VH-VL binders against Protein LST7 (LST7). Designs and how they scored, part 19

Target 1, 242 residues: Protein LST7 (LST7), of Saccharomyces cerevisiae (p53237)
Amino acid sequence: MSSTVISLAHFCDKHGPRIISVTQSAEKGTLGEELLVPDYPTESYCESCLLQFPEESTRSMRCFIEDVPFITTQYSSIRYQLLNSIIKRAFSEETMIYDNMPFIFFDDLRGLNLVIGFKLYDENARGNERRYCFILTVDSRSHDDSMKMLSEHWNFIIGGFDKMIAYIKNIHKSEFLGKNKTVENNLETLNNNAFIGSYLRANKSKFGRNLVSLTDDKFLFVRIHKWNSFLLHTVMNENKLP
Below, E stands for the ipSAE of ESMFold2; O stands for the ipSAE of OpenDDE; V2 stands for 0.75 times the mean of E and O plus 0.25 times the DockQ between their complexes.

## First folded at step 2 (VH-VL)

Design Q04 (framework fv_latikafusp)
Fold by ESMFold2-Fast, scan of step 2:
Structure Q04 (fold): chain C 242 residues (1-242), chain A 119 residues (1-119), chain B 108 residues (1-108)
Amino acid sequence: as target 1 above (242 residues)
Amino acid sequence: EVQLVESGGSVVRPGGSLRLSCAASGFTFDDYGMSWVRQVPGKGLEWVSGINWNGGSTRYADAVKGRFTISRDSAKNSLYLQMNSLRAEDTALYYCARSVWDYEAFDIWGQGTLVTVSS
Amino acid sequence: SYELTQPPSVSVSPGQTARITCSGDALPKQYAYWYQQKPGQAPVLVISEDSERPSGIPERFSGSSSGTMATLTISGAQVEDEADYYCQAWDSSTAYVVFGGGTKLTVL
């Protein structure tokens, strides 16, 4: 496997920091299921944590870019402990305000990590917000080598993540506005904060909606898989792309 | 058995300093946020400060901002509260508590350590 | 503002239902938590996230929340349930933790 992976993670109201997906390169012939942990921990994942492909039983997706296989799974059996440690640190960052501003951290155990956080509205979530981040992990103990790669590809990496996040926010906004036309019309006759409060509390879920539900795009994780695969291919194979 | 044991409470003069400690056992300390909650004798509970799982983020109540510093030491499974410029209103029993969701609520509490600011 | 208001005391007879209320402007958007504190003891979390009962807490304890008011209900209150009860909420945007003033439950 390459030393570089991309994770999509969120802060779950029930489970705290959780990985939704991991995209990495693989050897030809590797099945996605081989990258999953032997015991699938279903009890530690609620609806809001799930990687959801259009076929509900599908747990992995693969594509080829110039004959290099890339695969997206909910877990990486090879990097499970490392990535869980990384996301805990990412969501603990005091300066992360989930506004697409990147931040970087490095240590000998976690390597170099570039984190970009963003938020989506969810009326079922605590504080009405879902917190997400994309993390580019360079699993190398050489700070200088990792920073050199990141520096050389900075505009491409940041631009790529910004475009992905902008797409997600735009389709979420479209779904939210379409849904809220009905909700707001129902609530416009309520001239009482207590009634509005009661409505919000009555619809409060212990578990938020997953990213597919928040965007109404059943192919969203397919798009994320393809975008992350292209980004990884570019930064790992600078001599093969224009 | 999950346990939190506070120590360091003492009688100090106004303007003085004191460092509280909390020793954690029976759970993976680095998986949890931790907090300090105080209670003036005969009064209610007041949240003082919180720290996330790795110490990268801290929060303070307005009453103690700039005077108190929360910290943790993973090698010793310990939580600390450095209290400076102590005032009479800081007199309270100080509880160490394990935080769910880093800051949100408290599922395990120590027995508390008493801080008395004289006069 | 994120103040939480509780009645200072509630009295019930053994076997009756005790209801302790907590009101605050943050409650429509934030979870409520409830703690029991007996004299000389540390607080014990009895209700999590509006209505979730932690492991080991008797089934007679339940919680609910609607609008600006959360309620702790003790069905068939027992003398051993005499204690101070505190509600608590937090604001995810500021990470402020707020406790209610506490309610003394008397079962006589």
Scores: ipSAE 0.000, ipTM 0.418, lowest interface PAE 14.4, mean pLDDT 78

Design Q06 (framework fv_tislelizumab)
Fold by ESMFold2-Fast, scan of step 2:
Structure Q06 (fold): chain C 242 residues (1-242), chain A 118 residues (1-118), chain B 107 residues (1-107)
Amino acid sequence: as target 1 above (242 residues)
Amino acid sequence: QVQLQESGPGLVKPSETLSLTCTVSGGSISSYYVHWIRQPPGKGLEWIGVIYDSGSTNYNPSLKSRVTISKDTSKNQVSLKLSSVTAADTAVYYCARDVYEWTPFDYWGQGTTVTVSS
Amino acid sequence: DIVMTQSPDSLAVSLGERATINCKSSQSVSDYVAWYQQKPGQPPKLLINDASNRATGVPDRFSGSGYGTDFTLTISSLQAEDVAVYYCQQYDSYPLTFGQGTKLEIK
């Protein structure tokens, strides 16, 4: 079953709403490349949008849970139009303050979507914050059935996303505090303001950072893949019990 | 940086059980998979098995009846036991990690030589 | 089991010339193929993963290509330090399997 999908998306300062990753179930033998969207123009691509596995050129990851394959890719070619519409709607919600509070929307075009937003600090971002959301999409089912599934699994789904976001925020905070402490220690050894100014300029990046850079966790997307795959498997498998 | 180091007896008698240990430093074995691979003198590489982050295992069918892989997360060590050894089990034994399924072996141990003889 | 077959078993190439090693799988492995370099007395070292991605720190003269069942490792402008045995490996399915190896020597 491929009706339920989890997306991780962000608001890119240069390109607007963008998908970072899509996790979905697949048939045995499905190739990750079959799920990839053709390359976009270079102008639509930047570091902050990057799905980065430990080996940088790897664009997809697959795992098996009880013989069912789950695949994470940058974007789903099968659901390109749908997901593009969904993320634009999610990031247009003016009342979303990115505080882990879930919101739901549904319509005939986009199906049922559960959105949970969060923020991370990035000194290179406009306003020094980067906005992210996880989106659970239930596609091609009746609205009543979709709402029933979401209601029956509410605590599991929300709890799962809350745990993922808490982990991301905690390791980001640790990385942020670690970097600031290192800078403070280095600055404390300098007795001239000219050296401090030169040091700070030399260490600033002009581009937005991706999630691996913001957390200093090269395995972050492996963890997200595993967590999203488990969440999907649990929701899809339990929903199929008569 | 992650480093893996194999250790064990260099000489094992036929019919005995071979026991090897892989010690990992610079990372936690709870976060990735650890594999055992062997290489007989002058020959190619043969995959023996893997232990997952969960502690579950998967073995090469050709060796499954004789092989056991286990781990001790408190010591950051993975162990290989191979029973009823013969001269055909003479090889250099490596441990290696992959970070998850469908990734390559990015870090290997230096290898430990095992000779099965009288 | 998926059988990985390399060709040739050995080759000799002059310094500065191109070396090409082929690897065939008995069934499709998509792009889940790695190439390793092994020098005498050393463990294998990862060169290429996902058929065409060069590993960190590996010189740009090494390149990989292929998809499905046919894969190639190319070394442009061979250097003396490249003398080694090269192995392909599939990581699509268990049991994990390696090619028999290709011995690369200087002419």
Scores: ipSAE 0.005, ipTM 0.416, lowest interface PAE 13.5, mean pLDDT 79

Design Q07 (framework fv_latikafusp)
Fold by ESMFold2-Fast, scan of step 2:
Structure Q07 (fold): chain C 242 residues (1-242), chain A 119 residues (1-119), chain B 108 residues (1-108)
Amino acid sequence: as target 1 above (242 residues)
Amino acid sequence: EVQLVESGGSVVRPGGSLRLSCAASGFTFSSYWMSWVRQVPGKGLEWVSGISGSESDTRYADAVKGRFTISRDSAKNSLYLQMNSLRAEDTALYYCARQTYEFGYFDYWGQGTLVTVSS
Amino acid sequence: SYELTQPPSVSVSPGQTARITCSGDALPKQYAYWYQQKPGQAPVLVISKDSERPSGIPERFSGSSSGTMATLTISGAQVEDEADYYCQSADSSYTYVVFGGGTKLTVL
């Protein structure tokens, strides 16, 4: 059973709160496409919202942790409405502080949710910031059982998310500095007006960049899926959640 | 257009060392896993080693572990394989290949560079 | 060490269906990929993720996987399909990339 899932979400300047990926355990033999919403709405997702794999046509990924299958997709058809409700609440909370500090909320419909927010620089975004969060959702009717599981794995869960966020921020910082240096070198070494065309094309891109573009790591979502799968596997295997 | 060009293959004596290079172009090199895959003339493919785009992860086949070292220079779009303590069974054509992700397939291959370990 | 096992050779007449198998204990958990290699050339991917055909690969190529066995099928084999075929997967611990031993397909 997949009562526990991990979502990666962001606040899109065009669309508001949006799920980028959902990692969940799956029955062996489940195809990633079976977890997608029917009639996938491409127009509802801009570049900054996309789950992007190195293979252009790929929209899902599977991995195995000790024989247990885990799948990541941009959304989960079996939990679409629930997860959208959770994400909207997470980004509207005043306690969301985008500095790796966790906050928790619970209600009867959304279950127990642990939210950790972080920010990345994006010159194309409102206020030059992209806002992201990881959300661990325990879809259980028992507040006490959910809190017991979270308490037992607190250091592992928080440490895991902190390491993932630190990695993302570090490679993002390297990419940001690298691009600034490349622009200066291009301006210095080119003896014609080719740079002007490139600069004008760059200024045309006024929309937020996706996480792969912000980090220059086409395997970023592969890494996130493996890390989230390992986290879920550890939490689920040591606890028998209802 | 994606292009991979291997170089460095040569004839070396057993126990010798050799460094292979692969020059990549036409894609964002630092975004991809890269691997070395070898093939003994007339025989099958054997994966040798792989390295992540971030350089945080390296993987080796048991046959070469402790003897070979994979590395990359993303600023130069170059992949390397340092081969030490070479053995006759290391004789093969060595391919540079782009790997779609850590567990993925190889979508682009170079033409290979021949390494011969012989006296 | 974890291995992928393929038959060393398969022979068919032109227009017949060729089936090349790949067996491995991790295949229930891992995708299989298939490559075609002609003499003097680098391998070319013909089937991705058990059953997906890359752009530019003829429709006669198809793949499937069930349990510990993956199968490459060439429906109506042509003379130009003569080549060595390799399956590729990963071990269950995500440590190694593994190739099968290869199958030489002879048409006619």
Scores: ipSAE 0.000, ipTM 0.413, lowest interface PAE 18.8, mean pLDDT 79

Design Q08 (framework fv_mogamulizumab)
Fold by ESMFold2-Fast, scan of step 2:
Structure Q08 (fold): chain C 242 residues (1-242), chain A 119 residues (1-119), chain B 112 residues (1-112)
Amino acid sequence: as target 1 above (242 residues)
Amino acid sequence: EVQLVESGGDLVQPGRSLRLSCAASGFTFSSYWMSWVRQAPGKGLEWVATIKQDESEKYYPDSVKGRFTISRDNAKNSLYLQMNSLRVEDTALYYCARHVYEFSPFDYWGQGTLVTVSS
Amino acid sequence: DVLMTQSPLSLPVTPGEPASISCRSSQSLLHSEGYNYLEWYLQKPGQSPQLLIYLGSNRASGVPDRFSGSGSGTDFTLKISRVEAEDVGVYYCMQALETPYTFGQGTKVEIK
């Protein structure tokens, strides 16, 4: 159905490496719901792992680029369980230092994988950091063909992911600074350290936060869907390369 | 068309060895996990062995652990089960089955090969 | 090991009537990833087993919509809304959460 996919994954403090979303091209007429596990209970996910669209009941997103459908879903289709070993490998690599530096590994059984990791601050997370990565998987048995495609599109792919990550980090920083500034303003009216400590603890959430919460952007996954769809469309169209 | 064909079943005496084979066609064998599942005459299904694509992981139930060895030859599109120290309770129809991932279902099964262990 | 228990063991049914088979596991099959690693298989007389349902509620390719799987954790149900003659056989649930993979004892569905 789809030979190349983009995954967004994170390292969950409770669950370890987890897929948040998978974006792929599909055949014309395919509905996003057809790629989901039917009757899957979303309540079983922890909040930090959940793919969250603006409408709570929305489980998939589909868009068209030049009449080609692109669909983003949570890692809920059995077909996508093949990616589980890829994400575990990505988070265990010594080259994964979460600084936007890309690295590549080839799985002879599952194809070529390009990984770009990044971190966001979360006071509710272990070590006060959330770890994420984007993974471009070229599901091809030909190492040479996969490397050729990646080499031909390298600047576009890396530039695209860098821009997506920069956007995420920027709106996260804005949200973090906004909340910190509010806390600082409130602390200016407090003259007791005990009250300051109590105030900070009282405003700490009990659970890990998802990307929407960390960025205060309820449309974030809509943007990620569109960005990943465009990247995949461009990469899959070799005939129009300069 | 996905096809799995088992062979090697025979009548053998307790304590002897037997090697089963499963020939795969119609799909990229090297991309799939493979398993053996058996069924004693008139009884239910029992999982026997599982092997990862590259042989880096192999799993067995305690009933056959140490006696049975699963292996594969991806160049020949073949799966094997080496059965040593056979017991009467190993008498069963042995199926090979494919699956996409360790936790994914057995979506295609072979026809089975009969192993009878008796004196 | 995870024990899988099916009920009933024998289920005679009149064509067109609904049928329901229960499967219970000795421990939760709901993985931390949010999936119930439970499958249902049908073995028709003289045939190899065939996959019906995977991950608790997903119908396998080619399986009619009269078959549905439901449940979570330790209690699962396979329902056939309108049993047809071709549905005769032994139904097995299986857990794939952890090795050793274990099957239920089977439920024989037969026409009255």
Scores: ipSAE 0.000, ipTM 0.403, lowest interface PAE 20.3, mean pLDDT 79

## First folded at step 5 (VH-VL; framework fv_anetumab)

Design a2 (from N18 with light chain T31D; at its last look DockQ between E and O 0.52; V2 from the best seeds 0.00; counts 0 for: pae E 2.2 > 2)
Fold by ESMFold2, look of step 5:
Structure a2 (fold): chain C 242 residues (1-242), chain A 119 residues (1-119), chain B 111 residues (1-111)
Amino acid sequence: as target 1 above (242 residues)
Amino acid sequence: QVELVQSGAEVKKPGESLKISCKGSGYSFTSYWIGWVRQAPGKGLEWMGIIYPGDSDTRYSPSFQGQVTISADKSISTAYLQWSSLKASDTAMYYCARQPYEFGWFDPWGQGTLVTVSS
Amino acid sequence: DIALTQPASVSGSPGQSITISCTGTSSDVGDYNYVSWYQQHPGKAPKLMIYEVSKRPSGVSNRFSGSKSGNTASLTISGLQAEDEADYYCSSYTSSSTLVVFGGGTKLTVL
């Protein structure tokens, strides 16, 4: 009746809740072109909010799994208001503590939503942290039917999100330690540990950073697209043999 | 100590121009929105618009679009509200206030600038 | 835009509890936790009393509390004192062409 989608969102220091990407499927055997968004507004550009593929002109990513097209874009022209409503609620829930612990909510407007929040340390962010979540949305079904479907795939979905989050955290840690190693080397040559500590705190400026920058991985969103497509495909595959 | 300090009260005649200021200190001025709020004498609070000084992203309430100009000079941590031609109906108290996002709560508030426009 | 409705006035005697309501829709009050409350004495700037529905900033008396039920947010002042006489405004986020909206305000009179 209604499709299932996976979103990546963050709480922007400038904008508040913003969707970074949404991954959706189209009907098997089609090209899914109605979901592609080759032209969309760039006027409210924010470095931390933007979906960034390796080729700067690319606004959508498409792949096919068993003849099913999966498309990742920054917004869904069909579901824009729904998805914005979902992230506004998700980031305002008291149980959003960004520790990889999942939570769910359901209502008639937003359907069933499974949310996992996580944080990345960044001295350039307000509070030294950037906050994100992955959201699986099961659209417009009854609560009981949606919960039953979700429970059948619970371990797979949670495990899948955990693996992607762990990957992101690991390559972010590698990028951060590379910078910190260089600063530590400079500290040794300065012979002033108190000075460099004060220098780092005093020179910390606040600005938005893209996940590509935080991980130094220009293919990060391609990897997220492919992983989310795989997760969606598996959840949608209900074929059963005797 | 986070603080917003506004310019002093103004007494003007209709048709004159005016630019009032709001200077922020004790925080990263370019990393927060500054909003302007109008309060006519004896009336309620009315959101006019906001600016993000870091990139000059400026948004107006529809009621004030084209009626005022909001701007900022990040080199001196100052936001501005200006009129090219004042009207008697512009008589009001004008507050600036810091917003953490393009929405959210207002903290701190400036002390207010009273603008009086009369012949 | 989407309006936040407050009563024009409320009154109470010292020591009583009073509640000021702020009614909107699911899209601005009911489903989200972004409502804030401000106290304004005559001639003074507004002061933040409650943010994110129920949180108090440092320095605000615990006599002030916030809550939400359905599409109505409420500010409750317990142990009413003469100094509480002021105007009170709620505010919330809206995604319409106006990003922020204030309620019309409530004049609290302490008898």
Scores: ipSAE 0.534, ipTM 0.779, lowest interface PAE 2.2, mean pLDDT 83
Fold by OpenDDE, look of step 5:
Structure a2 (fold): chain C 242 residues (1-242), chain A 119 residues (1-119), chain B 111 residues (1-111)
Amino acid sequence: as target 1 above (242 residues)
Amino acid sequence: QVELVQSGAEVKKPGESLKISCKGSGYSFTSYWIGWVRQAPGKGLEWMGIIYPGDSDTRYSPSFQGQVTISADKSISTAYLQWSSLKASDTAMYYCARQPYEFGWFDPWGQGTLVTVSS
Amino acid sequence: DIALTQPASVSGSPGQSITISCTGTSSDVGDYNYVSWYQQHPGKAPKLMIYEVSKRPSGVSNRFSGSKSGNTASLTISGLQAEDEADYYCSSYTSSSTLVVFGGGTKLTVL
C-alpha cells in the first residue's frame, strides 16, 4: 500500500543531511503502536538533530483524526533507509533553494517527493545559517497517481507548508531580533538568497542548536506534528493511492 | 588558508608503538571532521576512520577497528593516529584530511606521513 | 559490502576528452549522490576535484566535470593536458555500512 509521510530534515554541520522528524499515519481504528517505537541504534544525534517535545522524556507524539492515528517520531521505523536516501538527495541537488520554492523529484525507489527548503540565520552555525526542509513523500511506484494526488491538492499542501515555514521564520526572527537588533538585514538577505556550496564555510566558534532553541518555542514540534497530521489526513481522505 | 600539516616520516620496527599527528589551521578545528586514509606503496586509498574534534566522536572502518586509535586534542588543533604494536604490513603513507560533515568528502588533505616498518 | 569499481587505466592525447567511470554496488542510491573525485600525482597528496557528483571546489579547472547515471559516476576531463596525468580516485559513502569507500583508482596517461 502506498503511504504518504511528511518529514522535517536539516543539514547538520556535524552529521550532514539528517531527519529531525517524521509524521506518519497508521491504519484507521488502530493505535499505531508500531510507529511509536522506532529502533535504529546506528543513529547519532546532536543538539541540532534532536526532536524535542515539551516533556523531555517524550520521544514521539500521537494524535487521532477521525479514528486515524498520526504519529511523529525522530525517524521512521519502517522507512528509515528510504527517508535517509531521500533527504540526502534533497540536500545534494543543485536546484535546492531555501525560499519556499517547491522541488519535486521521483524515482521508482524513492517515490514522489516534494521538498520545500528554508534557512534560519544563526551565528553559531557554519555559514551563519541553519538549513531545513520539509518533505512530502508519496511512497508509490506510480508516478501518475502520485502526481495526480499532488496536483489535486497542490494549493492546500503548499499553503500548509508555507504557513509552517512562515511561522517558524517569524518566531525565529522575533527571537533573533530580541537578542541581536543590529543584524536584521542579514535575516532578510538569508531569506532572499539561495547560496550553494556554503557547506564548506569556515567559522570560528560553532555549535549545535535545536529548532526549539532557535525559535524559543518549546511547542514547535507539537505544532509541526499537528500541522503535518492535518495535512496528511486531508490528502489521504480525498485520494487513496494503491 | 585552511591547512593540515602532518608529522614527519617514521621508521620503526615491528612491535613498536607509534603516534603520528595532523595539525589543522585556518579554520574552526572543532567544527569539522578529520579523516585518516592509508595508502600502501603502489596501492590505492583506504579509509581508516574519522574523528570530530569538538566532542571526540570517532568512527572506524571495520578493517581498522581495534588496529589503530584515532584521537584529537582540540586545544592545539591536532588529530592523532596511533598504533600500539606496528606490523610490517603497516608500512604506508598516511594522510589526514578535513571533512565538512560525517562521511563526507575530504578537503583539504595533509601532506602525508610515511611510515616504514621493517625488521 | 559496498565497492566502487574504476578502470585500472585510461589514456588520451592532449586536447582530447576522457572519462573515468566509477561504478558502485551499493543498493543505497541516495548515498551515491555524494560521490567525490580526487587527483593524485606521484608522491603527492590527493586533491579534491569534484564533490557531490558534479560540484567543483574553488581553484579546480572547469575542464573537470562530474556526472552520474544510475550506479555509475563519471569524471570527465576535457582539453586534456600533460599535467592531468595522475591517478584518480572516486569516493562515496554508504549508510548501510556507515563507511566511506574509495575506488581502486585509475591511472590516466597523457600520450
Scores: ipSAE 0.729, ipTM 0.862, lowest interface PAE 0.8, mean pLDDT 87
ESMFold2 (binder alone), look of step 5: mean pLDDT 92; pTM 0.946

